# Ledger of designs, part 62: miniprotein binders against b1l550

Target 1, 279 residues: b1l550
Amino acid sequence: MRLPEELLERARDIHSEAPSHRIKLDRVGSFGLKVPVEFKGFLLLAEADVWVSLPEGRRGVDLSRQVEAIYELSNPPKDPFSLCREAAISLLEKLNYADSSGVSIRFDAPLQDGESLKYYGVEISSIASDEIINKIRVEILGMTACPCTAELIRAYKSSEIAATHTQRSLGILEVSTKAEHPDPDKLASIIERAMSSPLRTYTKRPDEGGLVIRSLSNARLAEDVVREMIHLFLEEFGHLPEDTHILAAVRSMESVHMHDIYAERSFSLDEIRKEISSH

## First folded at step 23 (miniprotein)

Design ms1
Fold by ESMFold2, last read:
Structure ms1 (fold): chain B 279 residues (1-279), chain A 82 residues (1-82)
Amino acid sequence: as target 1 above (279 residues)
Amino acid sequence: DPYKEAFKYFMEAYRLIQEAWRLLRKGDVEEAAEEYEEALEKLEEALEIAKEAGNERLIRMIKKMIEWVKEWIEELEKKLKG
């Protein structure tokens, strides 16, 4: 049932009133919106959140105008990065009482894995205020192998055979910048190259053996995975603005422990360069 | 409506900036510089209209983007001079 339009003339506009407690809010929004995106030739169903700031003198946000900002731009489907950035600008225009706006878009990105596909997690966001700041977070699973146990086994048996415990590890890169969002495939590649071995969708027996041998040949501590991620990131993305902020992290589900191991480092490009140059 | 018009020019400029980013990914540095220069022209137009509208936050936003685009043009000029 659609209510008569004439009621708009008689009803209070609750959202435009002043609140009884004049307290500004940082994020008021609509979360979990479904939007189509086009990424590297794939049409994907993404999940989006949209929000704006709310000044102390305004009771509520015009939520229908809020979702309109992203839905208008999502048809026809386009790349998620342009959608994210442009929607943030459109929100700020449509909701002229806000000091800032934000959009986040989440999707599973396809990645070629032999003759099949695997997927990794991507979340992008854009925050518009006096500045427009673009952020991307990439998460991908890989394998790590313990170098300490490998050395003990080698020494104990006086043998050519290499063995150690291996485990799945989740690698994370998060980048915040004034420039365009970094290519998520490049971020995913950095994470995988920093680990002992990538994970595969499926393998046949000879390939399974090769994967294990690779992981043992590239045994790494979680701390060194993070250090390698940073090294590779600087090699690929050192051209970004000096105030670009990065978080590099790994969470390892250690197979011989009841708990996970976690390592992380956050930094700006100018900060890390000064740190490296002091050695 | 000056407010809406200023945002329209700002969005047009931002789309030119995004095109410049796409061109840079392909190695088309001279074409990217042209897109940045066109974006700067649009931003200057947006700024004039925003001043007529009297919207302080929009003025600051446009001025910040102008500052960044000028920096990006200077970086590209260094590359082109070798």
Scores: ipSAE 0.745, ipTM 0.922, lowest interface PAE 1.2, mean pLDDT 89
Fold by OpenDDE base, last read:
Structure ms1 (fold): chain B 279 residues (1-279), chain A 82 residues (1-82)
Amino acid sequence: as target 1 above (279 residues)
Amino acid sequence: DPYKEAFKYFMEAYRLIQEAWRLLRKGDVEEAAEEYEEALEKLEEALEIAKEAGNERLIRMIKKMIEWVKEWIEELEKKLKG
């Protein structure tokens, strides 16, 4: 049922009214939208959030226009990067009272693993205001082996490859830049290479043994993983603008504890280069 | 509406920038530079229209993008001469 147009003309525009309290809001929007995107030859249904700022003198945001902004651009389906960036711009156009906008798109990205697939989590975001900033967050699971326990076992029983506890660890890279979103596959690769070993969707017996042995031979602390991630990131993405901001983190689901081990470093490219050059 | 028109030109410019990025990933540096130059022209047009609209935020946004595109062009020129 649609309300008659005549009745709509009589209705007050609640959103345009003055609020009871004149306070600016940073983000007002629709969260948990589903939008189709094309990624690496896959058509995926991604989750999306869209928002804008709300000035102090306006009671509410026209939420329907926000939804229209992203769906107009998502048909036909396109890559999530351009969708995110363009939608952020479109939001500012459609909502002229907003001084900032933002879009976030989340999905599981397919990653080839032999004849099978594994995946990593990706969140692509763009924020538009006086500047357009692109943000990407990649999360992928890997395997870590503890070097401390390995050393204890080695001391107790002489072995070239000492037994140790192993666990799944979640690696995280978050990058914010004025440039193009960094390649998420490359980011995922950096995270995997920073760990003791990658995870495999399937393993044959010889491969499984080899994977574990490799992990044991490449035992790393959570701290080691983060430092290695940063090192590898600089090698691959050192060409990004100096004001690019990075978060490198790992959450290790330690198999001998009920709790997780967490390590992180936040930095700009300029900052970290200066730090490394000072040694 | 000058406001909407300015955004139209801005969006066109930004799509050109995105195309430049795509070309750069492929190693097509010369073609990327051409796209940036075209984007810059569109941004300059957008700026003039935005001034007519009198929207200060939009003006700032366009100016910042112009600054970035110029920087990116300069960086590419250095690569092409080296």
Scores: ipSAE 0.818, ipTM 0.940, lowest interface PAE 0.6, mean pLDDT 93
Fold by OpenDDE base, fold request of step 24:
Structure ms1 (fold): chain B 279 residues (1-279), chain A 82 residues (1-82)
Amino acid sequence: as target 1 above (279 residues)
Amino acid sequence: DPYKEAFKYFMEAYRLIQEAWRLLRKGDVEEAAEEYEEALEKLEEALEIAKEAGNERLIRMIKKMIEWVKEWIEELEKKLKG
């Protein structure tokens, strides 16, 4: 049932009214939308958030226009990166009173693991105002082996490969740049290579043994993982703009504790280059 | 509507920029430079229209993008001569 047009003419536009308090809002939008995207040959249903700023003199945002903006661009399904960027721009077009807009898209990215699949988490965003800034966050699980416990066990019982506690660790790379969103597969690869070993969806007996031995032979602290991530990132993405901001982090779900070990470094490319060159 | 028209040109320019990025990933540097140049032309058109619309935020956004595209072109030119 649609309301008669005559009734609509009599209704006040609540969104355009003056608010009770003249205060600007930074973000007003629709969160938890589902949008189809194409990624690496897969059709995925991603979660999306869309928002704009609201000036102090306007009571509300035309939320329907926000939803239209992203869905118009998502049919037919396209890559999530261009969708994110273009939707942010479209929001500003459709909502001319907004000073800024933003789009966030979240999905699990498929990653080939032999004849099976594993995955990593992706969250991309684009913020449009005077500038357009693109952000990507990649999260992937790996395995770490503790070098400290290994050293203790080696001291107790002489062995070339010392037993140690192992755990799942979540590696995180977040990149914010004026350039294109960095390749998520490359980011995921950096994280995996920075850990003691990757995780596998399936293992045969010889493969499982080899995976564990590899981890023990490549024991790393959470701190080691973060430093290695940064090193590998600079090798792969050193061509990004100098004002590109990076967060490298790891959350290790330590198997001997009830709590997690966390390490991080936030930096710009300019800052980290100066730091490394000074040593 | 000059405002909507300016955004149309801006969006076209931005799609060209995205195409340039795609080409760069493939190693097609010369073709990418051409796309950036075309994007720059579209942005300049967008700027003139935006001035007619009188939207200061839009004008700033377009100017910033023009600046970035010029920087990107310059960087590519250095790579091609190097």
Scores: ipSAE 0.821, ipTM 0.942, lowest interface PAE 0.6, mean pLDDT 93
Fold by ESMFold2, fold request of step 24:
Structure ms1 (fold): chain B 279 residues (1-279), chain A 82 residues (1-82)
Amino acid sequence: as target 1 above (279 residues)
Amino acid sequence: DPYKEAFKYFMEAYRLIQEAWRLLRKGDVEEAAEEYEEALEKLEEALEIAKEAGNERLIRMIKKMIEWVKEWIEELEKKLKG
């Protein structure tokens, strides 16, 4: 059913009215949109959120124009980073009453793993206001091996037994910058290299043995992993603007405990450099 | 409509900035600097149009991007010398 267009002349424009309670809102938008993206030769299903700020004097947001902003740019499917950034700019143009706009795009990124693939989580966002700030969050699983237990077992009976508990650990890097979104594969690589060993989609027995030996020879606490992630990040991305903000974190599913261990550090590039130079 | 025209030039400039980022990933530093300089020209045009529109937020947004692009050009010029 399509209603007569003449009604537009008679109906109140509810969205442009002042609200009963003049309270500004930080994010008003459409969440959970499905958007196809092209990433490194793959056509992926992504989930997107779009929003704008709403000033205290405006009752509602033109939601159809929000959705248009991203869908007009998403056909044909293209690079999710350009889509994210350009949609944020388009939102701000289309909804001129807003002080800011934002777009988030989430997808599972493929990563080569021998003849197979594995996947890691990516969420990118762009927030446009007086500035355009680009953020990326990457999450990938790795393996950690406990060095404390390894040392205790080594000392046991003056023993040569090489053993410790190993577990999956989820590594997280989040970067917020005025420059280009960092390459998610490089962030995933940093996380994996900080772990005791990477996880594989599958292994054959000789490869599995090698993976275990690697993990035991590279034992690390969750705290060690976070510090190593920061070190490797600075090595790869130290050229980013000084006000770039980073969060590095690990959630370790400790195989001998009923609960997880968590370690986290957030910092700006300026802050961490001053901290390191003071030691 | 000066408001829409200024945004059009701003988006064109931003796309040139994204092209510069793509060129930098390939190691094409001189070409990236050229794209930044073209983006700066578009931004300066966008700024004049935004002033005609009298939109203060858009003016601040364009000015901030001009500041960043000039900084990025300076960084690339240091790389070309060194």
Scores: ipSAE 0.729, ipTM 0.917, lowest interface PAE 1.3, mean pLDDT 90
Fold by ESMFold2, look of step 23:
Structure ms1 (fold): chain B 279 residues (1-279), chain A 82 residues (1-82)
Amino acid sequence: as target 1 above (279 residues)
Amino acid sequence: DPYKEAFKYFMEAYRLIQEAWRLLRKGDVEEAAEEYEEALEKLEEALEIAKEAGNERLIRMIKKMIEWVKEWIEELEKKLKG
């Protein structure tokens, strides 16, 4: 049921009033919007959040203008990165009382895996204020093999047994930069190469054996997976601005433990280059 | 509306910047530099309109982007010389 439009002249504009408590808000938004995106030839269903800051003198946000900022740009479906960045700018134009805006877009990215596809998690965001900062988070599962158990078993037998526990581990790279969002496939590749072995959608028995042998030959502590991720990141993305911020992390779902192991390092490119050059 | 007009020029500049990024992915360094130069021109126009509108946040935003684009042009000029 649509109400008569004439009511707009009689109703208070609640959003433009001053609030009873003059407290600014950092993020007021519409979260969980469904948006179609085109990613490397695939039409994907993405989920988006949009928000703005709200000054202490304004009671509410024009929510229809918020969703308008992203939906006007999403038809026809397009590249999620340009959509994300442009929507953040459009939010500031449409909601001129805000001093910052943000957009995040989440989707599962397809990746070729032999004759099949596998998927990894991508979340991009763009924050616009005096600056426009582009952030990407990539999450992908891999396999890790424990070097501690492998060494214990080797010591028990004179190199007769090559065995250890293996488990799924979630690798995470987050990058925040004033430049273009990094390619998520390259970030996913960095994470997988830092692991003991990638995970496959499925394998036949000879390939499964090879996967396990590969993981045993690349047994790595969670700490060393993070270090390798950083090393590989610097090789691929060391050209980004010096104030680029990175988070590298691994959450290992240890097969022999009741709990997960977690390792993490955050840094700027300037910071890590100084650290490495001092050794 | 000067506010909306300034944002139109800013968005136009930002789309040129995104095209420059696309060209750089392809290795088209000279073409990318041309896009950055055009973006800078648009940003300078946007800045004058934003000053006319008196919107301080938009002025700061445009100034910051001009600063970054100049840095990006300088970086590409080094690559083209070297």
Scores: ipSAE 0.727, ipTM 0.916, lowest interface PAE 1.2, mean pLDDT 89

Design ms1
Fold by OpenDDE base, last read:
Structure ms1 (fold): chain B 279 residues (1-279), chain A 82 residues (1-82)
Amino acid sequence: as target 1 above (279 residues)
Amino acid sequence: DPYKEAFKYFMEAYRLIQEAWRLLRKGDVEEAAEEYEEALEKLEEALEIAKEAGNERLIRMIKKMIEWVKEWIEELEKKLKG
């Protein structure tokens, strides 16, 4: 049932009224939208957040316009990168009172594992204000083996391959840049290569044994993983602008403890290059 | 509406930038440079229209993008000469 147009003319525009408290808000928007995207030949239903800033003199944001902005651009489905960037710009156009806008798109990205699939988590975002900044966060699980316990066991019982505790570890790379969003598959690859071994969706007995042996032979601390991630990132993405910001992190679900081990480093490309050159 | 028109030109420019990025991933450096140059022209048009609209935020955004595109062109020129 639609309200008669005559009633709409009498109704106050609540959003355009002055607020009781004149305070600027940084983000106001719709969170948890579902939008179709095309990624690596897959049509995926992604989760999306859209928002804008709200000036101190305006009570509310026209949320319908925000929703329209992203859905107009998502039909037909396209890549999530251009969708994110263009939607951020469109939000500023449609909501002329906003000083800034933002879009985030999240989904599980398929990753080929033989004839099966594994996945990594990806969040693509763009923020538009005086500048347009692109951000991407990639999360993928791997396996780590502890070198400390391995050394203890080696000292106790001489073996070619020392036993040690192993666990799942979540690796995280977050990149913010004025340039194009970095390739998420490359980021996922960096994370996997920084760990003791990757995870497999499907393993036969010989393959499972080999995977564990590889992990034991490449034992790494959480600290080692983060440092290796940074090293590999610099090799692959060192061409990005100097003001590009990176977060490299790992959360290890330690199998001998009830708690997790966490390590991280936040840096800009110019900062980390200076640090490495000083050694 | 000068405001909407300026955004139209800005969006067109940004799509050209995105195309340049695509071309760079393929190794088509010369074609990418052409797209950046076209984007720059669109941004300059957007800037003039934005000035007419009197929107300071939009003006700043366009100016910053012009700076970035010029930097990207310079980087490509270095690659083409080396």
Scores: ipSAE 0.820, ipTM 0.941, lowest interface PAE 0.6, mean pLDDT 93
Fold by OpenDDE base, look of step 23:
Structure ms1 (fold): chain B 279 residues (1-279), chain A 82 residues (1-82)
Amino acid sequence: as target 1 above (279 residues)
Amino acid sequence: DPYKEAFKYFMEAYRLIQEAWRLLRKGDVEEAAEEYEEALEKLEEALEIAKEAGNERLIRMIKKMIEWVKEWIEELEKKLKG
């Protein structure tokens, strides 16, 4: 049942009223929207958040306009990067009272693994205000082998390849920049290369054995992984603006402990270059 | 509506910037520079319209983008001469 249009014209616009308390809000919007995106030839259903700031003199946000902004741009489906950036701008246009807007799009990105697929997590964001900042977060699971236990076993059995415990580790790269969103596949690759070995969707016996041997031969602490991620990132993305901000992190799900090991470093490109050059 | 018109020009400029980024990924530096130059022209038009609209936020956003595009053009010019 649709309400008569005449009644709608007589209704007060609650959103445009003055609030009881004149306080600015940083983010007001719709979270958990589902939007189609095209990524690497795949049509994916992504989760999206859209928001704007709310000035102190306005009671509420026109939420319907926010939803319209992203869906107008998502039909036909397009790449999530341009969708994110353009939607952020469109939000500012449609909601003229907002000082800032933001869009986040999350999905599992397919990654080719032989004849099968594996995946990594992606969150793409854009924030529009006096400037447009693009943010991407990539999370991918890999495997780490402990060098400490390896050293103990080496001392005990004198083997060239020492057995050690292995565990799944989650690697994280988050990049914020005024430039284009960095390529998520490249970021995922950096994370995988920084670990002892990648994970595989399926393995045959020879492949499984090789994967484990590789891990044992490339034993790394969580700290080692983060440092390697940073090193590889600088090699691949050193051309980004100097004010680009990066978070590199690893969460290792330790197999011999009930808790996880976590390591991270936050930095700007300018900062980290100065740090490395000083040594 | 000057406000909507200014945003139209801004969005067009930003799409040109996105195209420049695409071209750069392909190694087409000269073509990317042309897209940036066109984007800059659109931004300058957007700025004049935005001033008419009197929207300070939009004016700041356009000015910042003009600054960035000029920097990017300068960087590309250095690459082309080197």
Scores: ipSAE 0.827, ipTM 0.945, lowest interface PAE 0.6, mean pLDDT 93
Fold by ESMFold2, fold request of step 24:
Structure ms1 (fold): chain B 279 residues (1-279), chain A 82 residues (1-82)
Amino acid sequence: as target 1 above (279 residues)
Amino acid sequence: DPYKEAFKYFMEAYRLIQEAWRLLRKGDVEEAAEEYEEALEKLEEALEIAKEAGNERLIRMIKKMIEWVKEWIEELEKKLKG
């Protein structure tokens, strides 16, 4: 059943009323929307969140306009970065009482792995207010090998035996900038190169042996991985605006412990350059 | 509606900026600079319309984007000298 639209003039507009408590809200939105995107030739199913700020004098947000902002732009499927940025602008236009809007889009990105594919996590965001700020978070698994245990084992019999515990580690890079979202493949590559070795979708026995030997020959603490991520990031993305903000982090699923280890550093390009140049 | 028209010009400008970013990924620096210049023209038009609409947030948003595009053009001019 569809109700007569002329009722809109007669019915109270609940959303435009003042609320009982005049408290502004920072994010009011529709979360968990399914949106098709085209990424590097792949058609992927992404999950999106859309929101706006809500002033103290307005009781509710116009939900249908909010959802309309992203779905009008998502058919046919297109580049998730343009969709994210344009939807944030469209939200601000459609919901003129808001001071800010935001869009987040999450998907698993395919990455070439020999003759196969592997996947890593991507979350992009665009926040529009007086400024438009673009943010990307990339998460990818790699392998780390503990240098502390490796040294203990080496010293045990003064032997050349290279052994230590290895584990999966989740690397994280998050970048916030007024410029274009960085290429997630480049961010994923930085994370993988910072690890003791990459993880593979599939290996044959000789390749598996090589992978393990590589990891043992490149043993790194979680702290080392974070520092290497920062070094590699600066080589690749040192050209970004000085106020670009980065978070580099590792969560290591230590194979010999019941718990994880975590290391992180956040910084702006301006801050880290001053820090490095002071040595 | 001046409000909607100003946003239309702003979105058109932003799409030109995104095209400039695409061109830069391909190494087409001169073409990217031309897209930024065209975006700036659209933003200046959007600003005039936004002032007629009297929308302060939109005015601030357009002014900030004009500032950023001018910075980006300046950066590209340095690349073209090299």
Scores: ipSAE 0.715, ipTM 0.911, lowest interface PAE 1.3, mean pLDDT 90
Fold by OpenDDE base, fold request of step 24:
Structure ms1 (fold): chain B 279 residues (1-279), chain A 82 residues (1-82)
Amino acid sequence: as target 1 above (279 residues)
Amino acid sequence: DPYKEAFKYFMEAYRLIQEAWRLLRKGDVEEAAEEYEEALEKLEEALEIAKEAGNERLIRMIKKMIEWVKEWIEELEKKLKG
């Protein structure tokens, strides 16, 4: 049932009223929207969050306008990067009382693995205010081998390749910049190369053996993985603005413990360059 | 509505910036520079319209983007001369 238009004229505009408490809100919006995006030749259904700030003197946000902003831009489906950036700008246009806006788009990105597919998690965000900041977070699983256990076993029994425990580890790179969103495939590649070895969707017996041998020959602490991620990131993306902010992290699901091992470093490009040059 | 009009010009400028980024990924530095220059012109127009609208946030946003585009152009010019 649709209410008659005459009734709408009698109704108060609740959103434009003064709130009971004059407090600014940082984010008000719709979370968990589903939007189509085109990525690497795939049409994907992504999850999206859209929001704006709310001034202290306004009770509520016009949520329908937020939803319209992103869906107008998502038809026909386009790449998630331009969708994110343009939607953030459109939100500010449609909601003139907002000081800031934001869009976040999340999906599993397909990654070719021989004749099969694997994937990584990606979150693409843009925030518009006095500045437009682009943010991307990439998460991908790899395999790590423990060098500490390997050393203990080597001391006990001499072998060419020391046995050790192996596990899945989640690598994380988060980048915030005024420039274009960094290429998520390149970020995923950096994470995989920082691990002892990548994961495979399927393996044949010789391939499986080779994968494990590679890991054992390239044993790394969680701390080693993070440092390697930073090193590889600087090689690939050192051209980004100096004020670009990076989070590099790893969560290792250690197979000998019930808990995970976690390591991280947060930094700007300017800060990390100064640190490395001082050594 | 000068507010909406300013955003129209800003959006056009930002799409040109996105095109410049695409061109840079392909190695088309000269063409990318042209897109940045066109974006700069659109931003300058947006700024004048935004002043009429009297929206201080919008004015700041446009000014910041103008600053960034100028920096990006300067960086490209250095690459073209080297």
Scores: ipSAE 0.820, ipTM 0.940, lowest interface PAE 0.6, mean pLDDT 93
Fold by ESMFold2, last read:
Structure ms1 (fold): chain B 279 residues (1-279), chain A 82 residues (1-82)
Amino acid sequence: as target 1 above (279 residues)
Amino acid sequence: DPYKEAFKYFMEAYRLIQEAWRLLRKGDVEEAAEEYEEALEKLEEALEIAKEAGNERLIRMIKKMIEWVKEWIEELEKKLKG
């Protein structure tokens, strides 16, 4: 049922009124939108959030304009990075009372794994104000093997056993920059290469044994996984602007403990270059 | 509507910047520099229209992007001279 349009002449515009409590809000938006995107030949249904700032003198946000900003750009489906950045700009155009806007888009990125597929988590965002800042977070699981236990077992004199505990570890790279969003496949590759071995969707026994043996050969502390991620990141992305900010982290779900181990380092490119050059 | 017109030119410029990024991913440095220069021209047009509209936040946003594009052009010019 459609209501008569002439009612718009008689109804108060509640959104444009001043609120009873004149307090500005940092993020007012529509969260959990489903948006089609095209990523590396796959058509995916991503989850998106859109928001703007709301000044203390305005009671409400025009929510239909927010939704319009991203859906107008999502038909036909296109790459999520351009969609994210352009939607943030469109939000500022459509909601001219806002000081800033933001868009985030989340999806599982498919990755070829032999005859099968695996995936990793991607969240991108763009924040537009006087500046446009682009951020990407990539999360992917890998395998880590404990070097301390491996060395203890190797040293065991009454038995010649090569073993250690292995576990899933979640690697995280988050990059914030005024330049283009980094390629998430390259970020995922950096994380996997820093681990003791990658995870596979499935393996047969000989392949599984080989994977575990290789992880033993590349046993690594969680701390050193983070260091390796930073090293590999700088090789691939050292060309980004000097004020680019990175977070590198790993959460290791230690198989012999009731708790996880966590390591992280955040830095700007300028900061880490100075730190490394001093050694 | 000068406000909407300025945003139209800003978006056109931003799409040229995104094209420059695509070219840089392929190693096409000279072509990327050309796209940045075209984006800068569009941004200057957007700035004049934004001044006509009198929108100070939009003016600041366009000026900041002009600053960044000029920095990016300078960086590419260094690479081309090397």
Scores: ipSAE 0.732, ipTM 0.918, lowest interface PAE 1.2, mean pLDDT 90

